# VH-VL binders against q9yh85r1066to1250, part 8

Target 1, 185 residues: q9yh85r1066to1250
Amino acid sequence: ASCIVSGYGHYLTFDGFSFDFQSSCALVLCTTIHGACERSDTFPTFTVTVTAKNEDRDTSLACVVKQVEVEVFNYYIVIHRAYKYTVMINNERLYLPLKLGQGKVNIFAFGFHIVVETDFGLKVVYDWKTFLSVTIPRSFQNLTYGLCGRYNGNPDDDLVAAGGTPRFGVTDFVQSWAKRDTFCR

## First folded at step 23 (VH-VL)

Design f3
Fold by OpenDDE, fold request of step 25:
Structure f3 (fold): chain C 185 residues (1-185), chain A 121 residues (1-121), chain B 107 residues (1-107)
Amino acid sequence: as target 1 above (185 residues)
Amino acid sequence: QVQLVQSGAEVKKPGSSVKVSCKASGYTFSDYFMSWVRQAPGQGLEWIGGIIPEFGYTNYNAKFQGRVTITVDKSTTTAYMELSSLRSEDTAVYFCAREPGRTYPYGMDVWGQGTTVTVSS
Amino acid sequence: DIQMTQSPSSLSASVGDRVTITCKASQSIDSYLAWYQQKPGKAPKFLIYAASSLQSGVPDRFSGSGSGTDFTLTISSLQPEDFATYFCQQLYDNPYTFGQGTKLEIK
């Protein structure tokens, strides 16, 4: 299943729940790390984080994805809009294509998209503009949290906050997944 | 052998649509970006758009203003380019071409033989 | 869009000559440039990526150099089969754009 971020802050969860939100905060899009679920004996853990910014382009206000972060296999991968066809791996800038961990992580570009894929089926696709997708295999059903939802076939329970409690509003839901820092309180 | 085989020549009226096919063989279809490029008679090359076969994500040249649709059929390893609202200026040879992303060197390393599309009243 | 300008648009040369074709980008494209050879009635043929990567099967008399905005394709010793039109392409930004071409003719 795929989770999609596009356009004017449009979100589509794995289960097909759609919502709109605009924030300049770094938001946890998808993570398997939640409380006691930090370490799975059977599945690798990962976290995908997105930072967007509102920009006026021509006659439309677009929500531009400024940065995508992927944490997997002790790699901290940062994809920045301003540095196309490059990535930061554990604070080192490298050029595509890349193979990390003897092929456990592959990073490459198809046309105007960068693709991060793992050997367990995680795929992150980013066009350095407004489009971001996260695709995970069915084996991760019920293992995910974040803006992409629970991936359990039920879109009605996708609004689960970072603390694990269901939320009733999109705003509260999204804000709960914001990474707090000096610029995002 | 790696090859891209395109559909045959087309003659179309202005305002109509044309759909060109590109059959890929000899390689893993999803491992390469598929582009469409055209060349008007005696002119240079113009990129139309491309697609990531695995996801179906597309990029288009804005010049075509939504007149073009690029698709793939992974089961038949075939890419398609449909151009609507045809004009005389669309008369050209249309090429499909694969582009590696996973490995060097970058560039369109395999091309179809081309499909001549003629738009005339 | 990134404009690609080739120089010259055409040139005549003899077998054995050293030939140089230039491609200039309207803005920096780093090293994301490809060269193609096209013969009449045929599809373009991929030659070289950037300054260091020859496509498999391409003779070593072909070489590429440059980065940023200025790129060069060199044929060290022109062979009869090298008479064709050559194109550069930037692979850096959407949309992909090509140079107008350089027609290499026999003198």
Scores: ipSAE 0.909, ipTM 0.953, lowest interface PAE 0.5, mean pLDDT 94
Fold by OpenDDE, look of step 23:
Structure f3 (fold): chain C 185 residues (1-185), chain A 121 residues (1-121), chain B 107 residues (1-107)
Amino acid sequence: as target 1 above (185 residues)
Amino acid sequence: QVQLVQSGAEVKKPGSSVKVSCKASGYTFSDYFMSWVRQAPGQGLEWIGGIIPEFGYTNYNAKFQGRVTITVDKSTTTAYMELSSLRSEDTAVYFCAREPGRTYPYGMDVWGQGTTVTVSS
Amino acid sequence: DIQMTQSPSSLSASVGDRVTITCKASQSIDSYLAWYQQKPGKAPKFLIYAASSLQSGVPDRFSGSGSGTDFTLTISSLQPEDFATYFCQQLYDNPYTFGQGTKLEIK
């Protein structure tokens, strides 16, 4: 299934729940890490974080994806809008295409998109503008948290805040997944 | 042999729609970005849009946003471009062209033969 | 949109001549540029990416150079089959944009 971030802060969860939100904070889009359980013996762990920027356009406020972070296999991958066709890997700027960990992570360009693929089926696609997608295999059902939801076939329980508490409001839900940063709004 | 084969010439009335096909063969369809480019008589090249066949994600030139739809059928390795609300200015030769993916933006290395679309009253 | 401006728009030359076509981008496109050759009634033909001749079947007399905003296509010794229209294309940003073309005619 795919989780989509697009347009002016539009979100679509794995289970098909849609909501709108604009924030300049770094938001956990999808993670397999819950609470104190940082490691899984059965499945690889990963975290995808998105940072957007609000921009005034001629007719409306646009939400642009400024930065995408992917944490997987002890790699910290940073994709920044300002540096097309490059990525930061553990604080080192590298040009595409890239293979990390003997092919565990494959990063390449595809048209106007950058693609991050892992050997277990994670796919992150970003167009350096407003479109971001996270795709994961069915084997990750019920294993995900974050703005993309639980991926359990039930869109009604996708608003699960950090810590596992259901939220009724989109604002509270999204804010719960914001990385604590005193400078973000 | 790698090739892109497009559908035949079209004659359309203003306000109608046209759908051009591009059948790909001889290569892994999903590994290449598929673009559509047009060329009006005696004019230059204009990019219309493109699609990642593997994911179905599309990119459109804003000039055509709302009038163009690009799709693929992976089972037949065929790409489609549909342009609606046709105007006389849409009269052109329309090309499909592949671009290597999974590497870097390299260029459109294989082109279809072109499809002439004529819009006239 | 990134504007691509080719110079000249047309050029007359003789067989054996050295020919240079320039392409200027309205903003930096790094090295993400492609050159194409088009003959009447035919689809464009990919020639060169950036400053490297990577396309198989392209004669060595064709070469590309440049980065940032200024790019050049050079034909070291013009052959009869080289008379055509040439286009540059930026591959850096959406939408893809092409130069207006350079028509190379026989003198």
Scores: ipSAE 0.863, ipTM 0.934, lowest interface PAE 0.6, mean pLDDT 93
Fold by ESMFold2, fold request of step 25:
Structure f3 (fold): chain C 185 residues (1-185), chain A 121 residues (1-121), chain B 107 residues (1-107)
Amino acid sequence: as target 1 above (185 residues)
Amino acid sequence: QVQLVQSGAEVKKPGSSVKVSCKASGYTFSDYFMSWVRQAPGQGLEWIGGIIPEFGYTNYNAKFQGRVTITVDKSTTTAYMELSSLRSEDTAVYFCAREPGRTYPYGMDVWGQGTTVTVSS
Amino acid sequence: DIQMTQSPSSLSASVGDRVTITCKASQSIDSYLAWYQQKPGKAPKFLIYAASSLQSGVPDRFSGSGSGTDFTLTISSLQPEDFATYFCQQLYDNPYTFGQGTKLEIK
């Protein structure tokens, strides 16, 4: 299944729910780590976070993906639009392509996109501008949280806030997944 | 053994469409970005667009957006470029060219032989 | 769009000469630049990738240099088979753009 962020702040969840929201905050798109202090050694854990910005002053219709963060295994990967064809890995900037952990994570360019792939089937595709997709295998059904929803075939429960409380408003839902570590609006 | 073989020359009238094919062989089709580039007589090279075969994601030069469609058929390892609403300034040689994926921006390492499209009344 | 400007537009040189062709980008493209050779009636031939790396099968007399906005292609000792038009191409941003070409004419 794929979760898509596209221009003008459009979001499409794994289960096909669509919503619009514009924010400069870092937002958790998809995580397998929620409500627990432990990580599972049986299944891979990861978090994908997106940060957007408005392209033009005084118009909120132009919205670009500025930064994508992928936390997986022991890697913290930061992809920033201003530093094309490089990524930060644990605070060190490296040029593409990269093969981490003997193929556990592969990071490369393909046409006008950067791709992050893992050996368990996570795939993050970003065009350095307005398009971001997160694809996960069906084995992650009911294991994901965030703006991409629960991946259980039921769009009615996709709006689960951080902390597990259902939300009915898109604004409350999105703000619950905003990272608190950054100054943003 | 790596080859890109394009369809034959076309003569078209203004306002019609043309669809050029590019058959790839000798390599893993899904590992390469496929571009289309044209060259008018006596002129330089102009990129039209391209496609990631695995995902079907396309990118177009905005100059052609709205009248160009690039597709692939993975079962035949063939790329297609269709240009509609042809005008006399579309007279050119049209090339397909592959670029290595799964790396860094590299360049178009293999080109098709070119397809001449002539648009005349 | 990133504009690529080649200089000169045409060049005459003798066999054995050192030839330099320049390519200037309208903004930084890091080192994501390729060079191609095209002979009349033929498809372009890939020469240089990453601004300075020589493609396999290309003679050692070809070399490339530069980063950012200013790039050069050098042929250290011109041969008769080097008569062609040379193009640079940026691969940094959509759309891909080419220089206008440099026609190398051997005297």
Scores: ipSAE 0.717, ipTM 0.877, lowest interface PAE 0.9, mean pLDDT 87
Fold by ESMFold2, fold request of step 25:
Structure f3 (fold): chain C 185 residues (1-185), chain A 121 residues (1-121), chain B 107 residues (1-107)
Amino acid sequence: as target 1 above (185 residues)
Amino acid sequence: QVQLVQSGAEVKKPGSSVKVSCKASGYTFSDYFMSWVRQAPGQGLEWIGGIIPEFGYTNYNAKFQGRVTITVDKSTTTAYMELSSLRSEDTAVYFCAREPGRTYPYGMDVWGQGTTVTVSS
Amino acid sequence: DIQMTQSPSSLSASVGDRVTITCKASQSIDSYLAWYQQKPGKAPKFLIYAASSLQSGVPDRFSGSGSGTDFTLTISSLQPEDFATYFCQQLYDNPYTFGQGTKLEIK
């Protein structure tokens, strides 16, 4: 299944639920790490975080994806639109293409997109501007949380807050997945 | 053996649409970005847009946004470019061209033979 | 859009000459630049990628150099089959843009 972020703050979850929200905070889009439950190594763990920025446009305001973060295996990957065709891997900036861990993670350009893919089927595709997609295989059904929802075939439960508590309303849902810093409260 | 074979020449009236096809063979279709580039008579080259065949994701030149649609049919390894609201200034040879994916920005290493589109009032 | 400006727009030379064609970008494009050759009535032919890397199957008399904003294509010993128009292209930012072309005429 695929989860899509597009211009104007549009989100489409794995289960096909759509919503709109504009924020400049870093937001957890998809994660397999949730709560204080005892961790397990029976499935791959990852987190995809998106940071957007509002910008003026000719016909309407557009939400630009400024930065994408992918945490997977022992890699912390940062893709920032100001540094095209490079990525930071564990605080070191490297040029594309990259093959990490004997192919566990591949990072490359494809047209005007950057692609991060893993050997277990995670794919993150970003156009350096307004489009971001996250694709995961069916084996991750019921294993994901974040703005992309639960991936369980039920769009009615996609709005689960970061603490595991069901939420009403898009604003509370999105804010619960925001990473806080000095400029995002 | 790598080939990009395009559909035949078209003569169109202003305000109409044209759809050009590009049949790919001899390589793994999904590993290459497919671009469309045009060249007006006696003029240079102008990129229109392109598509990632595996995902169907596109990039468009903003000049053509709203008038152009690029698609693929993976089962026939064929790309399509449809340009609408044609004007006489759209008279050109239209090329498809592949660009290696899965690397860094490389360039268009194989081109189709070109399709002449004439827009005449 | 990133503007690509080629110099000269036209060039006449004799067989055996060394010729150079320059291409200037309106902003830095790192080394994401390609060169193409186009003969009349034909599609462009890919020559150089990454500013300086020669595509396989292209004669070794062709070479490229530069980074940032200033790039050159060099033909070290001009041959009769090199009569063509040459284009540079940036691949750094959307949209892809090409130089206006340099027509190389053999005397």
Scores: ipSAE 0.693, ipTM 0.869, lowest interface PAE 1.0, mean pLDDT 87

Design f3
Fold by ESMFold2, look of step 24:
Structure f3 (fold): chain C 185 residues (1-185), chain A 121 residues (1-121), chain B 107 residues (1-107)
Amino acid sequence: as target 1 above (185 residues)
Amino acid sequence: QVQLVQSGAEVKKPGSSVKVSCKASGYTFSDYFMSWVRQAPGQGLEWIGGIIPEFGYTNYNAKFQGRVTITVDKSTTTAYMELSSLRSEDTAVYFCAREPGRTYPYGMDVWGQGTTVTVSS
Amino acid sequence: DIQMTQSPSSLSASVGDRVTITCKASQSIDSYLAWYQQKPGKAPKFLIYAASSLQSGVPDRFSGSGSGTDFTLTISSLQPEDFATYFCQQLYDNPYTFGQGTKLEIK
């Protein structure tokens, strides 16, 4: 199953629910850390975070994916559109391609996309511009949270806020998955 | 032997569509990005777009966005490029070309023989 | 779009000459540049990747250099089979763009 972010802040969840939202905050797309995984040897933990930004000149409203963060195993991976064909791994900038942990994580270019693959089937594909895809294997059904939803075959419950409670509106849902930092309060 | 073998020449009327095929053999099809490039008579090379065969994700030159569709059939290791709303300036030789995936931006290391598309009234 | 400008557009040379073809990008492309050779009626042939690395099977009389915006293809001792048109290509940003070509003719 795949969760997609596309231009103009369009989101499509694992279960097929779609919504639009524009935010300058880093947003958690998909995570297993929200108490969903009890056994690390069965289901590796990960978090995928996206940051989108409007263009500097506002004659046309445009929303690009500025940055993608993948936290998996002991790696904190930052992909930023301004630094094409490189990634930050644990605060060190490295050129593609990369093979981490003897193949536990592979990071490479393919056409105009950067791909992060893990040995357990997480796949993150980003075109350096407006397209971001997160793909997870079926074994993660009911184990994920975030803007990509629950992956349980029911799009009606994809609006679960951070904290495990339903929210009524898209704005409240998205804001609940915003990572608050120095730039986003 | 690595090969890209393209379909034969086409003569088309303005406003119609053309679909060019590119049959790949001798390598792992899913490991290479497949690009389409055209060359008008006596002119330079122009990239149209390409596709990641494993995922089906495409990249298009914005100049052709909306009238080009690039697809693959993994079972026959064949790529396709369909260009619609043809006009006389689309007259060109159309090439498929592969680029190594799973690395950094490399270049198009193997090219098809080209397919001549002629658009005339 | 990143514009790639080659010079010269046409060049006459003799067997044994050293030939230099330049390619300038309208913005930095790091070293994500390829060179191709094309003979009339044929598909392009891949020569150089990453601005300076020779593709397997390419004679060592070919060399590439440069980074950022300014790139050079050099043929150290021209052979009869080297008379062709040469193209550079940037691979940094969508769309891929090519230089306008340099036609290398026998004198």
Scores: ipSAE 0.695, ipTM 0.876, lowest interface PAE 1.0, mean pLDDT 86
Fold by OpenDDE, fold request of step 25:
Structure f3 (fold): chain C 185 residues (1-185), chain A 121 residues (1-121), chain B 107 residues (1-107)
Amino acid sequence: as target 1 above (185 residues)
Amino acid sequence: QVQLVQSGAEVKKPGSSVKVSCKASGYTFSDYFMSWVRQAPGQGLEWIGGIIPEFGYTNYNAKFQGRVTITVDKSTTTAYMELSSLRSEDTAVYFCAREPGRTYPYGMDVWGQGTTVTVSS
Amino acid sequence: DIQMTQSPSSLSASVGDRVTITCKASQSIDSYLAWYQQKPGKAPKFLIYAASSLQSGVPDRFSGSGSGTDFTLTISSLQPEDFATYFCQQLYDNPYTFGQGTKLEIK
């Protein structure tokens, strides 16, 4: 299943729950380890984080994805929109295509999209603009948290906060997954 | 053998639509970006758009935005390009071409044989 | 859009000649440039990516150089089968754009 971030802050969870939100904070889209997230002994852990920025475009305010972060295995992968066809791997900038860990992670570009894929089936696709998708195998059902939801076929339980508690509103839900820093309080 | 085989020539009226197919064989369909490029008689090459077959994510040349649709059928490893509201200026040879992203060299390394689309009253 | 300008638009040469075709991008495209050869009635044929790699089956008399905005395709010793139209393409930004082409003719 795929979780989608697109357009002007449009989100679509793995289970098909859609919501809109605009934030300049780094937001956890999908994780298997954050907060009260359940860890799997069978599957690798990962975290996908997105940082967006509102920009005026023609006739509307677009939510542009500025940066995508993927934490998987021992790699901290940073994809920045300003550096096309490159990525930061553990604070080192490298050019595509890349094969890490003898094929455990592959990073490459298709047309105007960058793709991060792992040997266990995680796929992150980013167009360096407004579109971001996270795709995971069905084996990860009920193992995910974050804005992408629980991935269990039930969109009604996708609003689970970082602490593991269900939330009633989208705003509270999204804010709970924001990484707080000096600029994101 | 790696090859892209396109559908046959089309003759269309202005205002109608045309859908060209591109059958891929001899390689893993989802491992390559699929582009459509056209060439008017005696002219250069113009990129129309492309698609990531695995996901169906598309990129379009803004010039064609709104009247071009690129799709794939993974089960038949076939890509499609549909162009609507045809004009005489759309008369051209239309090519599909694959592009690697996983390996060097970059570029459209395999092309279809081309499909002639003629738009005339 | 990134504009690709080839020079010259046409070129006459003889077998055995060294031929150079230039492609200039309106902005930096790093090394994301491809060269193609096209013969009448045929689809373009991929030749070279930037300055680094020849496509399989392409003779080594073909070479590419350049980065940023200025790129060059060189044929070290022109052969009869090399008379064709050549195109450059930038692969850096959406949309993909091609040069207008360089027609290489027999002198």
Scores: ipSAE 0.912, ipTM 0.954, lowest interface PAE 0.5, mean pLDDT 94
Fold by ESMFold2, look of step 23:
Structure f3 (fold): chain C 185 residues (1-185), chain A 121 residues (1-121), chain B 107 residues (1-107)
Amino acid sequence: as target 1 above (185 residues)
Amino acid sequence: QVQLVQSGAEVKKPGSSVKVSCKASGYTFSDYFMSWVRQAPGQGLEWIGGIIPEFGYTNYNAKFQGRVTITVDKSTTTAYMELSSLRSEDTAVYFCAREPGRTYPYGMDVWGQGTTVTVSS
Amino acid sequence: DIQMTQSPSSLSASVGDRVTITCKASQSIDSYLAWYQQKPGKAPKFLIYAASSLQSGVPDRFSGSGSGTDFTLTISSLQPEDFATYFCQQLYDNPYTFGQGTKLEIK
């Protein structure tokens, strides 16, 4: 299944629910890590986080995906649009292509996209501008949380806030998955 | 032997559409980005767009966005480019070209023979 | 769009000459630049990738150099089969753009 972020803050969840929201906060798009008690030590854990921003340019209207973060295995991967064809891996900047852990994680360019693939089937595709997709295998059904929803075949329960509380308001749902800092509250 | 074979020449009326095919053989189709590039008579090269065959994701030159659709049929290893609302300035030779995927930006290492599209008014 | 400007637009040379063709980008493209050769009525032929790396099967009289905005294709000791039009292409940002071409003619 695939979850899609597209221009101007459009989201499509794994189960086909769509919503719109614009935020400059780093937002947890998809995670297998939820709550204080981790229950995922028998399967690979990951978190994908997206940060969007308006960009100044000649026409000054585009809302772009600025940064994508992928935490998987012991790798913290940061993809930032200002540093094309490179990624930060555990605070070290490296040029594409990359093969980490003897193929556990592969990172490469393909046309005007950067692709992160794992050996268990996580795939993150980002076009350096407005398009981001996260694809996970069926084995992660009912195991994911975040803006991409639950992946359980029911779009009506995709709005589960951080901490497990259902939310029906898009604003409250999105804000519950925001990573907060001094500039994002 | 790696090969890209394109469909034959087309003569079209203004306002119509054209669909050019590009049959790939001799390599793993899904490992290469497929681009379309055109060349008007006596002119340089202009990139139209391309597609990642495995994912179906496209990149388009904004100049053509809204008029062009690029697709693939993975079962026949064939790429297609359809250009609509044709105008006389669309008269050109249209090439398909592959670029290695799964690496860094490399370049178009194999090209089709070209398809001449003539838009007569 | 990143504009690619080639110089000269045409030149005449003799077999055995050393020829240089330049390509300038309107902004930095790092080293994401390719060179192509095109003969009349034919598709382009891939020569150089990453600004300076020679594609397999291309004679070593061809070489590329440069990074950032300024790039050069050099042909040492020109051969009869080298008379063609040469294009550079940036691969840094969408859309891919090509230089206008340099036509290399026999003197």
Scores: ipSAE 0.699, ipTM 0.877, lowest interface PAE 0.9, mean pLDDT 86
Fold by OpenDDE, look of step 24:
Structure f3 (fold): chain C 185 residues (1-185), chain A 121 residues (1-121), chain B 107 residues (1-107)
Amino acid sequence: as target 1 above (185 residues)
Amino acid sequence: QVQLVQSGAEVKKPGSSVKVSCKASGYTFSDYFMSWVRQAPGQGLEWIGGIIPEFGYTNYNAKFQGRVTITVDKSTTTAYMELSSLRSEDTAVYFCAREPGRTYPYGMDVWGQGTTVTVSS
Amino acid sequence: DIQMTQSPSSLSASVGDRVTITCKASQSIDSYLAWYQQKPGKAPKFLIYAASSLQSGVPDRFSGSGSGTDFTLTISSLQPEDFATYFCQQLYDNPYTFGQGTKLEIK
């Protein structure tokens, strides 16, 4: 299934729940790491984070995806819109295409999109502008948390906060998945 | 062998629609970006749009936004380009072309033979 | 849109000549440029990506150079089969855009 982030702060979860939200904070879209829950040894762990920016420009782009972060295996992958067709791998800027871990992670460009794919089926697609998608295999059903939801076929329970508690409001839900820093409080 | 085979020539009336097909063979269809490019008589090349076959994600030239639809059928490894509200200015040879993404070099390395679309009253 | 401007629009040359075609982008496209050759009634043929990769089957007499905004295609010794129209293309930003073409004719 695919989770979609599109321009102007539109979100579509794995289970098909849609909501709108605009934030300049880094937001956890999808993660298999949740609190003190025991990790399954049968599945790799990963986290996808998105940072959007509100831009009131003449170009009519109200909201753009500024940065995408992918944490998988021992790699911290950063894709920034200002550095098109490049990525930061563990704080080193590299040019596409890339194969990490002897093919465990492949990063390449598909036209105007960058694709990050793993050997276990994680796929992140980003156009350096307004479009971001996260695709994961069915085997990850009910193993994911974040803005993309629980991926269990039930869109009604997708609003699960970072603490593991169900949320009733989109704002509270999204804010719970925000990474706090000096600019995001 | 790697090849892209396009559908035959089309003659259309203004205001109608045309759908051109591009059958891909000889390679992994989902591993290449598929673009559509047109060339008016005696003119240069103009990119229309493209698609990532694996996901179906499309990119369009804003010039054609709202009039063009690009799709793929992965089961038949065929790409389609539909252009609506045709006008005389749309008279051109339309090409499909694949572009590597996973490996170098970048660029449209394989092209279809072209489909002539003529729009006239 | 990124505008691609080729120079010259046309030129005449003889077999054996060294030929240079330039392509200028309206803004930096890094190295995301491709060159194509097109003969009448045929689809464009991919030649080279920037200066790094020559397409398989393309003769060594073809070479590319440049980065940023200025790019060059060079044919070191023109052969009879090289008379055609050449196009540059930027692959950096949406939409893809092509130069207007350079028609290389026999003198």
Scores: ipSAE 0.874, ipTM 0.938, lowest interface PAE 0.6, mean pLDDT 93

